Miniprotein binders against q96jn8r1131to1294. Designs and how they scored, part 96

Target 1, 164 residues: q96jn8r1131to1294
Amino acid sequence: TLEFLENHGKNILLSNGNRTATRVASYNQGIVVINQPLVPQLLVQVRIDFLNRQWTSSLVLGVITCAPERLNFPASACALKRAAWLLRGRGVFHNGLKICEKFGPNLDTCPEGTILGLRLDSSGGLHLHVNGVDQGVAVPDVPQPCHALVDLYGQCEQVTIVNP
Below, E stands for the ipSAE of ESMFold2; O stands for the ipSAE of OpenDDE; V2 stands for 0.75 times the mean of E and O plus 0.25 times the DockQ between their complexes.

## First folded at step 9 (miniprotein)

Design X15 (at its last look DockQ between E and O 0.09; V2 from the best seeds 0.00; counts 0 for: pae E 16.1 > 1.5, placed apart)
Fold by ESMFold2, look of step 9:
Structure X15 (fold): chain B 164 residues (1-164), chain A 83 residues (1-83)
Amino acid sequence: as target 1 above (164 residues)
Amino acid sequence: SKEDLAKKLIELYKKALELVEKGASEEEIRKLLEEVVKIAEELGDEYLIDFAKLALEEFERGDLDDLRYYIELALIYAEELLE
């Protein structure tokens, strides 16, 4: 039931009923957004399908609270300066500022086949799941509505939405 | 020539560090780093290409500390190549 939104980064090709996103050029312009907002306890999961080890940085995962249907996406999620909470590398970022030095695994080292999940808890806390294991609260009190975002950056060339 | 390209690359990296330290506009820094990637690709050295792309990637991630780290590594490597 979950699909990537038709409004996405310029280098993305959607397939598999809009549940698979592939970056078909370059290392950036790969932002995708889940078409429905996160509701309490909904687990949104994506599997890393293909990595190009030519790069060292990899995907960014997070949420955005702006309406995504007409949002003008930057080349990289890291350039989002409003209404964004991002997990990248080892850190957590809010509107481009690092707010936590280390949370969960290093996303730059997650191998192909890793399943990454996002959900909100009842307090509005954003949780990261890795291969089904809850990593705890990455961000407290995320405003709702919000949408899950994936930036197929660097190494990451394909992800697929998987059902829990 | 390969020597001219390496010297140009070093010049651009030193300028990039200066712009980052001064807090120059993101667009100005991005354009300079994109030029660095083009020159590294023309030079054809795999380490210089990797460092250039890593610098641009970290700049786009907003991690100025890692950006500076990769630029400094690239400068050391490029100057050793000219020796």
Scores: ipSAE 0.000, ipTM 0.136, lowest interface PAE 16.1, mean pLDDT 84
Fold by OpenDDE base, look of step 9:
Structure X15 (fold): chain B 164 residues (1-164), chain A 83 residues (1-83)
Amino acid sequence: as target 1 above (164 residues)
Amino acid sequence: SKEDLAKKLIELYKKALELVEKGASEEEIRKLLEEVVKIAEELGDEYLIDFAKLALEEFERGDLDDLRYYIELALIYAEELLE
C-alpha cells in the first residue's frame, strides 16, 4: 500500500498508518515522500485535509529521483538542489529553476478537499491530476525510478494519501 | 511597502554577492545577510525567509557555492514577486 516514508521533515507527524501527514509546527520542514516509486500508469493521489490561512504559500507537489531514505530534507522542497521536479503555484521547477510559468491550477489556491495526483505515462511524462482530471504533462521524460514528494508548506498543514 | 522591501532585499543580495567576490570581511557580509533575514521576515514571505536563513547558514559554514545558490534562488523569487 502507499504510505509516507518515516524519513520526513522535522515538523511532520505521521498517522493513519502513515497515510496522513500533519505539519504540527511553523510553516516549513514539512516534506514527505511516498514509499513506492512511481511506475507508469500508477496514479498516486493526496487530499488536502487542512489549510491554515495564517500563511501565504501552500503545498508543493513533485518527484525526486534520489534515494528518499537517505535524503536530508531541507526546510522547503524548493531548497532541494538536485534530482527534484516540483509543482509550486502554477509553475514547474527543476532543481530550483522554473521550467514552466503556467501549468494547471494554482496550487496556492487549491481548497481543502482537493485531490492532487501524480502519474507517469508510458513515455515518462509526469501528469498532474486535479480531482481526478488529468491536467496534462507537467514534466516530460522524468528519470526513473522516482518518488512522489509532498511539501506541506505554508498553508497546507495536513494531507492524506487517497486511493484512486 | 512590500514592493519596497522586496527591492531592498534584492539590492542587499546583490551587494552581498559583490562583497563575497571581492573578498570582503566576513563581518560585513554577515551583517548584510542578517539584514536580509530581517527584511524577509518583515515581508512575511515564507520562501524568502527560508532562502535568507539558508544563505546565512551556508555562509557561516563557509560554503560559498551553496550561499550563491540560495541567493540566486532568492533573487529570482523576489524579482518574480515584483512582476
Scores: ipSAE 0.672, ipTM 0.887, lowest interface PAE 0.7, mean pLDDT 95
ESMFold2 (binder alone), look of step 9: mean pLDDT 84; pTM 0.803

Design X16 (at its last look DockQ between E and O 0.86; V2 from the best seeds 0.68)
Fold by ESMFold2, look of step 9:
Structure X16 (fold): chain B 164 residues (1-164), chain A 83 residues (1-83)
Amino acid sequence: as target 1 above (164 residues)
Amino acid sequence: SKEDLAKKLIELYKKALELVEKGASEEEIRKLLEEVVKIAEELGDLYLIEYAKLALEEFERGDLDDLRYYIKLALLYAEELLE
């Protein structure tokens, strides 16, 4: 089954058989990684459980191509300078730099209950799903192996892995 | 106003890059970066705060390449906020 890795941001508490991640302090130190690499036809989904609208920004989704079990995570995904492809707000970022101005929904405005999914297609394209609807290819050729990453940033205080 | 503070933040970042290129004193650059952090905190935008703190941290670490990198990211983000 899919679970969040034990190696995670310092402000994360894992629960529900490591399928729920909660940020219990501050606005950052909330990076979590899914315990299995993405493979074609594997859909990793998380539900936004709890948002705190006092913050100006919300969660980040994406993938990393570094081995995640022993990685020293930075405080925030915006400091991932290598091996990272991230969806943040409405943009797509590669190693900190924006490579697409507008893709999919604005993650900063997604409400509680939203189910966000990540999947590789057979060509290595990274797809975002929103409430079961494929938003298309965010990144056309992601190196494999890669792992799905969620940064419980700012507004986002809890997410849960859910099955399709 | 918040717009005035954001414009000041951008001005200070541009000045910081100029001072680094010219080899200004560490104390002058540090004071400027500390002021950037204060303005970012007053604005209350999380990415402005994050980039400002990262820039100061990399300066204190002596990593001028990463200092320039985070200032670049901060400027791009701040300009988007004003558009």
Scores: ipSAE 0.741, ipTM 0.876, lowest interface PAE 1.0, mean pLDDT 92
Fold by OpenDDE base, look of step 9:
Structure X16 (fold): chain B 164 residues (1-164), chain A 83 residues (1-83)
Amino acid sequence: as target 1 above (164 residues)
Amino acid sequence: SKEDLAKKLIELYKKALELVEKGASEEEIRKLLEEVVKIAEELGDLYLIEYAKLALEEFERGDLDDLRYYIKLALLYAEELLE
């Protein structure tokens, strides 16, 4: 089953069989990684459970191609300097650099209850799903193996892995 | 205004880079980066705050390449905020 790894950001508390991640302090230190690597046609989805309007910005969603068990997580996803493809706001980032200005919905404004999904297609393209709707290829030709990453950042205080 | 703060932040980053390349005193560079942190906090933009703190951290550890990296990210981001 899909779960968050025990190796996670310092402000994360896992619950619900490690399927729910809650950031219990501050606005950062909230990175979590899903245990199973993405394989073609596997849809991994998380639901935004709670937003704290005290903060700005929201969750970051993406993939990493380094070994997640050994990763020393920085305070935020923006500090990942290698092996990272991230969706932040409406932008797509690779190792911190924006490679696409506008893609899909603005993650910073997704309301509670929004279900966000990641899926690799047979060509290695990373797709974003929003509430079950394929938004298209966010990142072409993603190296494998890779793991889905969620940064509970800013407003986003809780997410839960949900089945398709 | 927030716009003024962002512009000031950009100026300070550029100055910091210049001082790094010229081999200026560590104290002078540190002071600039610390001021950037303060401005970012005043702006209230979380990513600018993060970039500023990361830049300062890298400077303190002596990794100038990563310092330049985070300053670059911050500059790009700040410039986008002004658009």
Scores: ipSAE 0.506, ipTM 0.809, lowest interface PAE 1.0, mean pLDDT 94
ESMFold2 (binder alone), look of step 9: mean pLDDT 85; pTM 0.806

Design X2 (at its last look DockQ between E and O 0.93; V2 from the best seeds 0.00; counts 0 for: pae E 1.6 > 1.5)
Fold by OpenDDE base, look of step 9:
Structure X2 (fold): chain B 164 residues (1-164), chain A 83 residues (1-83)
Amino acid sequence: as target 1 above (164 residues)
Amino acid sequence: SKEDLAKKLIELYKKALELVEKGASEEEIRKLLEEVVKIAEELGDLYLIDFAKLALEEFERGDLDDLRYYIKLALEYAEELLE
């Protein structure tokens, strides 16, 4: 089953069989990684459970191609300097640098209950799903293996892995 | 204003980079980076705060490459805020 790895950001508390991640302090240090690597046609989804409007910004979603078990998580996914493809707001980032200005919905404004999904297609394209709707290829030709990453940042205080 | 703060932050980062390249005193560079942190906090932008703290940390660690990296990220981000 899909679960968050025990190796996670310092402010994360896992529950619900490691399927729920809660950031219990501050606005950062909230990175979690899903245990199973993405394989073609596997849809991995997380639901935004709680937003804390005290903060600005929201979750970052993406993939990493390094070994997640050994990753020393920085305070924010956007500080990852290698092996990271991330969706933040409407932008797509590679190793911290923006590679696409506008893609899909603005993740910073997704309400509670929104289900966000990642899926690799047969060509290695990374797709974003929003509430079950394929938004298209966010990142073409993502190296494999890769793992889905969620950064509970800013407003986003809790997410849960949900089945398709 | 927030715009003014962002502009000031950008200026300070550019100055910091210049001083690094010129081999200026560590104290002077540190003071600039610390001021950037303060400005970022005043601005209230979470990512700018994070980048500023990371930049300062890398400087203190002596990793100038990573310092330049985070300054680059911060500059790009701050400039986008002004658009």
Scores: ipSAE 0.820, ipTM 0.925, lowest interface PAE 0.6, mean pLDDT 95
Fold by ESMFold2, look of step 9:
Structure X2 (fold): chain B 164 residues (1-164), chain A 83 residues (1-83)
Amino acid sequence: as target 1 above (164 residues)
Amino acid sequence: SKEDLAKKLIELYKKALELVEKGASEEEIRKLLEEVVKIAEELGDLYLIDFAKLALEEFERGDLDDLRYYIKLALEYAEELLE
C-alpha cells in the first residue's frame, strides 16, 4: 500500500498507518515522500485535510529522482537544487527554476477537501489530477525512478493519501 | 507600502550581488542581507522570507555560489509578486 516514508521533514508527524502527514510546528520542514516510485499505472493521490489561513502560500507537489530513504531534506522544497520537478502556485519548477509560468490551477487557492494526484504517463510525462480531473502534462519527460513529494508548506498542515 | 517594500527588497538584492562581485567587506554585505531578511519578514511572504534567510545562511557559510543562487531565485519571485 502507499504510505509516506519515515524519512521526512522534521516538523512532520505521521499517523493513520503512515497515510496521514501533519505539520506540527512552524510553516516549513514539512516535506514528505511517497514510499513507492511512480510508474505509469500508479496514481498517487492526497487530500488536503487542514489549512491554516494564518500563513501565506500553500503546499507544493512534485517528484524527486534522488533516492529518498536517506535524503537530508531542506526546510522547504524551494531549496531542492537538484533532481526535483515541482508544482508551486500555478508554476512548474525544475531545480528551483521556473520552466512553465501557468499550469493547472493555483495550488495556493485549493480548499480543504481538494484531492491532488500525480502520475507518470507511458512517455514519462508527469500529470497533475485535481479532484479526479487530469490537468495534462506538467513535465514531458521525468527521469525514472522518481518519487512523489509533498511539501506541507505554509497554509497546508495536513494531507492524507487516498485511493483513486 | 507592500509595493515599496518589494521594490526596496529587489534593489537591495541587486546591490548585494554587486558588493559580492567587488569583494566588499563581509560586514557591509552581512548588514545588507540582514536588512533583506527584515524587509521580507515585514512583507510576510513565506517564500521571500525563506530565500532571504537561505541567502544569509549561505553567506555566513562562505558559499558565494549558493548565495548567488538564492538571490537569483528571490529576484525572480519578487518580480512575479509585483506583476
Scores: ipSAE 0.548, ipTM 0.786, lowest interface PAE 1.6, mean pLDDT 90
ESMFold2 (binder alone), look of step 9: mean pLDDT 85; pTM 0.806

Design X3 (at its last look DockQ between E and O 0.92; V2 from the best seeds 0.83)
Fold by ESMFold2, look of step 12:
Structure X3 (fold): chain B 164 residues (1-164), chain A 83 residues (1-83)
Amino acid sequence: as target 1 above (164 residues)
Amino acid sequence: SKEDLAKKLIELYKKALELVEKGASEEEIRKLLEEVVKIAEELGDLYLIDYAKLALEEFERGDLDDLRYYIKLALEYAEELLE
């Protein structure tokens, strides 16, 4: 069963059988990781449950390629300097550096209720899904194993893992 | 204005890189980076704030490579905001 790992950002409270993550303070310290690595045929989906619009930016979605169980997460995903491929705003970032200016929708504009999904294709390409619609390959060749990561950053205060 | 503050932030970051290259004093560079943090906080943009604080923290740890790294990220982001 897909769950958020107990190793997470310091401002996260897990609930709903570890399928819901809530950021309970500040704007950061909100990194969570899905407990199973991505494999072909596995679609990991989260729903944006609650946004606090006082903040300027919103969630980050992506993958890490190092073992997540004992990793010491930074306060914000923008400080992940290795083993990270992240979707932020309209951009794709590798280890903090933008490698694609525009891919898919602007994540900072996704409203409450949006369902965001990640999966690997058979070639190791990372796909973003938005409300069930495949947006194509964000990253063509992600090293495996990798785990889905969400940073409940800024506006995003709660997400829930949902089934496809 | 917010545009004027963002332009000043970019100017200060570029000056900080120049001072690091020249081996300027720690006091001079620290004061400049502290001003960058204040401007980022006044602008209220979370990534500007995060990058500014990370840059200052890496400078205080003596990690000039990571200082340059976060300044580069901050400049790219700030220039995108002005477009």
Scores: ipSAE 0.795, ipTM 0.903, lowest interface PAE 0.7, mean pLDDT 93
Fold by OpenDDE base, fold request of step 11:
Structure X3 (fold): chain B 164 residues (1-164), chain A 83 residues (1-83)
Amino acid sequence: as target 1 above (164 residues)
Amino acid sequence: SKEDLAKKLIELYKKALELVEKGASEEEIRKLLEEVVKIAEELGDLYLIDYAKLALEEFERGDLDDLRYYIKLALEYAEELLE
């Protein structure tokens, strides 16, 4: 069963059998990690449930290759200095540094109800799915094991893990 | 204007880096970084705020490498905003 780990950002409240994450304060401290590591051909998906227009920017989606249970989460994913590949806006970031400027749709403009997915292919390429559509390889040759990470940042106030 | 604020923020970061390399007083560098935080907050850009706070935190902790790291991220982000 796919769930968010109990080790999460300080402003996160888990519900719905730990399948729903809600940021209940401020604009940050909203990092969550999915319990099961990504394996080839497994599609992990989250739905954007609520956007808070008080803030700008939106969720960050990606993977980490360190042990998630031991990770001391920073206030935002942008602070992750190691073992992190992240999708932010239209950019792809590795350990904080932008490695691709224009990939897929702009995550900052995805409306409520958007379903975002991550999947590893047989070659270790990390794919982004948007509403069931494969957007292509965002990050080639991601180290394994890795875990899907969601940063409920800015506008993004709630997400839920959904089945394909 | 917001554009002017962003340019000022960039200027202050570059000055901070220069002072770090010259071995300037910690107080002078701290003041610059604190001003960057204020400018970021005035701009209302969340990532600029976060980068600025991270930079200041690393400076206060004495980790100049990580300071440089977050300033780099902030500069790249800020410059992109001005494009």
Scores: ipSAE 0.822, ipTM 0.926, lowest interface PAE 0.6, mean pLDDT 96
ESMFold2, look of step 9: ipSAE 0.713; ipTM 0.864
ESMFold2 (binder alone), look of step 9: mean pLDDT 85; pTM 0.813
OpenDDE base, look of step 9: ipSAE 0.794; ipTM 0.915
ESMFold2, look of step 10: ipSAE 0.681; ipTM 0.859
ESMFold2 (binder alone), look of step 10: mean pLDDT 85; pTM 0.816
OpenDDE base, look of step 10: ipSAE 0.799; ipTM 0.917
ESMFold2, fold request of step 11: ipSAE 0.785, 0.770, 0.751; ipTM 0.900, 0.897, 0.895
ESMFold2 (binder alone), fold request of step 11: mean pLDDT 85, 86, 86; pTM 0.818, 0.819, 0.823
OpenDDE base, fold request of step 11: ipSAE 0.813, 0.815; ipTM 0.924, 0.924
ESMFold2 (binder alone), look of step 12: mean pLDDT 85; pTM 0.811
OpenDDE base, look of step 12: ipSAE 0.799; ipTM 0.918

Design X4 (at its last look DockQ between E and O 0.03; V2 from the best seeds 0.00; counts 0 for: pae O 10.7 > 1.5, placed apart)
Fold by ESMFold2, look of step 9:
Structure X4 (fold): chain B 164 residues (1-164), chain A 83 residues (1-83)
Amino acid sequence: as target 1 above (164 residues)
Amino acid sequence: SKEDLAKKLIELYKKALELVEKGASEEEIRKLLEEVVKIAEELGDEYLIDFAKLALEEFERGDLDDLRYYIKLALLYAEELLE
């Protein structure tokens, strides 16, 4: 069963059988990681449940290739210095560095109810799905194993893992 | 204005990099980084606040490589605000 790992950002409260993550304080410290590594047959999907528009930034979505169970998470995913491939806004980032200026839709504009998905293709390409629609390859060659990551940053205060 | 604050923040970060390269006193650099945190908080951009605090923390740890890393990252985010 797909669940968020118990090791998560310090402002996260897990509920709903560890399938729902809520940021209960501030705007940061909201990193969560999916408990299973991605494999080509696995589509990991989360629904945006709650956005607080008082903040200006929003969620980050991506993968990490280091073991997540004992990792000390920084205040934001964009501060991860290694082993991270992230989608923020329309940009693609590797270890904090922007490697693609525009990919897919702007994640900052996704409303509550949007379902965001991540999967690997058979070549290790990372795909973003938005409301069931494949947006194409964001990253062509992600090392395996990797785990899906969501940073409930800024506006994003709650997400839930959903069935594809 | 938010544009004036972003320009000020960029100036302060560039000065901080220069002071680190020169080997300026730690008190001088700390005071500058503390001012950076204040400007970032006044600007109200969540990423700029986080990176400013990380830069100060890495400076206090004595990790000048990570300090430079977070300053450069913060500069990129601040420049995005001026677009």
Scores: ipSAE 0.554, ipTM 0.786, lowest interface PAE 1.6, mean pLDDT 90
Fold by OpenDDE base, look of step 9:
Structure X4 (fold): chain B 164 residues (1-164), chain A 83 residues (1-83)
Amino acid sequence: as target 1 above (164 residues)
Amino acid sequence: SKEDLAKKLIELYKKALELVEKGASEEEIRKLLEEVVKIAEELGDEYLIDFAKLALEEFERGDLDDLRYYIKLALLYAEELLE
């Protein structure tokens, strides 16, 4: 089953069989990684459970291609400088650099209950799903194996892995 | 048509890569990349515009590895648009 790894950000508390991640302090230090690597046609989804509006910005969603068990997590996913493809706001980032200005919905404005999904196609394209709807290819060629990453940042205080 | 523009863009990128590998003049490569930017803008695709601008920027910085990277992304994306 899909779970968050025990190696996570310092402010994260895992619950619900490690399927729920809660950031219990501050606005950062909230990175979590899903245990199973993405394989073609596997849809991995998380639901935004709680937002705290005292902060700005929201969750970052993406993938890493390094071994997650050995990753020393920075305070935010934005500080990942290698092996990272991230969706933040409406932007797509690779190793901290913006490679696309506008893609899909603005993640900073997704309400509670929104289900966000990641899926690799047979060509290595990374697709974003929003509430079950394929938003298209966010990254056209992602190395494998890769793991889904969620940064509970800013407003986003809790997410839960949900099955399709 | 948009399809024709995408095909042209792909052609220009491939030519640019070829010229880079052959050590062609910077001016010739720059002109190709600038034309790619224009075509991308005409297409109106945000990804292709971003990739084109980033490619040109990396070329001007002298980072050929990153140039190749963005060209690769652009090619993959553009080819997918044609499917």
Scores: ipSAE 0.000, ipTM 0.211, lowest interface PAE 10.7, mean pLDDT 91
ESMFold2 (binder alone), look of step 9: mean pLDDT 85; pTM 0.807

Design X5 (at its last fold request DockQ between E and O 0.88; V2 from the best seeds 0.81)
Fold by OpenDDE base, look of step 9:
Structure X5 (fold): chain B 164 residues (1-164), chain A 83 residues (1-83)
Amino acid sequence: as target 1 above (164 residues)
Amino acid sequence: SKEDLAKKLIELYKKALELVEKGASEEEIRKLLEEVVKIAEELGDEYLIDFAKLALEEFERGDLDDLRYYIKLALMYAEELLE
């Protein structure tokens, strides 16, 4: 069963069998990691449950290739200095640096109820899914094993892992 | 305006890097980074606030490499706001 790991950002409260993550304070410190590593053809999806318009930015979605159990989470996923491939807004980032300017929909404007998915293809390409629609390869040749990461940042205050 | 604040942040970060490379006084650099934090907070952008605080923290730790890293991130992000 897909769940969020107990090792998470300081402002995160897990519930619903660790399938729901809620950021209960401020706008940051909201990183969570899904327990099972991504394997080819496994679709991992989260639903945006609640947005707080007090803030401007929104969630970050991506993968990490380091051991998640030992990760000391910074205030933002975008502050990760290694082993991170992230989707923020419409950009793709590797270890904090932008490697693609425009990809898929703008994550900062995804409304509540949006289901975001990550999937590795047989070639190691990381695909973004939005409401079940494959948006294409966001990151080619992602190292394995890797784990899906969600940063409940800014507006995004709650997400839930959902089954395909 | 937010645009003006972003431009000011960029200027201050570049100045900070210059001072670091020149071996300027810690106090001068600290004051500059603290000003960056204040401007970021005035701007109200979450990432710029985070990066500013992280930069200041790393400076106080004496880790100039990580300081440069977060300044780089902040510059990248601030420039994005101006696009």
Scores: ipSAE 0.824, ipTM 0.926, lowest interface PAE 0.5, mean pLDDT 96
Fold by ESMFold2, fold request of step 11:
Structure X5 (fold): chain B 164 residues (1-164), chain A 83 residues (1-83)
Amino acid sequence: as target 1 above (164 residues)
Amino acid sequence: SKEDLAKKLIELYKKALELVEKGASEEEIRKLLEEVVKIAEELGDEYLIDFAKLALEEFERGDLDDLRYYIKLALMYAEELLE
């Protein structure tokens, strides 16, 4: 069963059998990681449950390619200097630096109820799904093993793992 | 305005990089980075606040490589605000 790891950002409270993550303070310290590495045919999906409009930025979605169980997470995923491939807004980032200006929808504008998915294809390409629709390859060759990561940043205060 | 604050941040970060390269005093660089934090907080952009605080923290740790890295990120985000 897919769950968020117990090692997470300091402002996260896990609930619902560790399938729901809530950021309970501030706008940051909200990194969560899915407990199983991505493999072909595994679609990891989260639903945006609650947004707080007082903030301007929103969630980040992506993968980390180092072992997540004992990582010391920074205040935001975009501050990860190594082993990170992230989707923020419309952009794709590797180790904090933008590598693609425009890939898919603007994550900062996704409303409550949006279901976001990540999977690897057989070539190691990272795909984003939005409400069940494959947006194509965001990153063509992600090192494995990797784990899906969500940063409940800014507006995003709650997400829940859902079945595809 | 938010645009004026973003332009000021860019100016201060570029100055900070220059001072680090020249080996300016720790006091001068620290005061500059503290001003960067104040301006980022006044601007109210979440990422600019995070990167400003990280830059100051890495400077205080003596980690100039990570300081330069977080300044680079902060510049990228500040310029994004102007476009």
Scores: ipSAE 0.764, ipTM 0.888, lowest interface PAE 1.0, mean pLDDT 93
ESMFold2, look of step 9: ipSAE 0.693; ipTM 0.854
ESMFold2 (binder alone), look of step 9: mean pLDDT 85; pTM 0.807
ESMFold2, look of step 10: ipSAE 0.710; ipTM 0.862
ESMFold2 (binder alone), look of step 10: mean pLDDT 85; pTM 0.809
OpenDDE base, look of step 10: ipSAE 0.809; ipTM 0.922
ESMFold2, fold request of step 11: ipSAE 0.662, 0.719; ipTM 0.845, 0.872
ESMFold2 (binder alone), fold request of step 11: mean pLDDT 85, 85, 85; pTM 0.812, 0.810, 0.808
OpenDDE base, fold request of step 11: ipSAE 0.810, 0.807, 0.806; ipTM 0.924, 0.923, 0.924

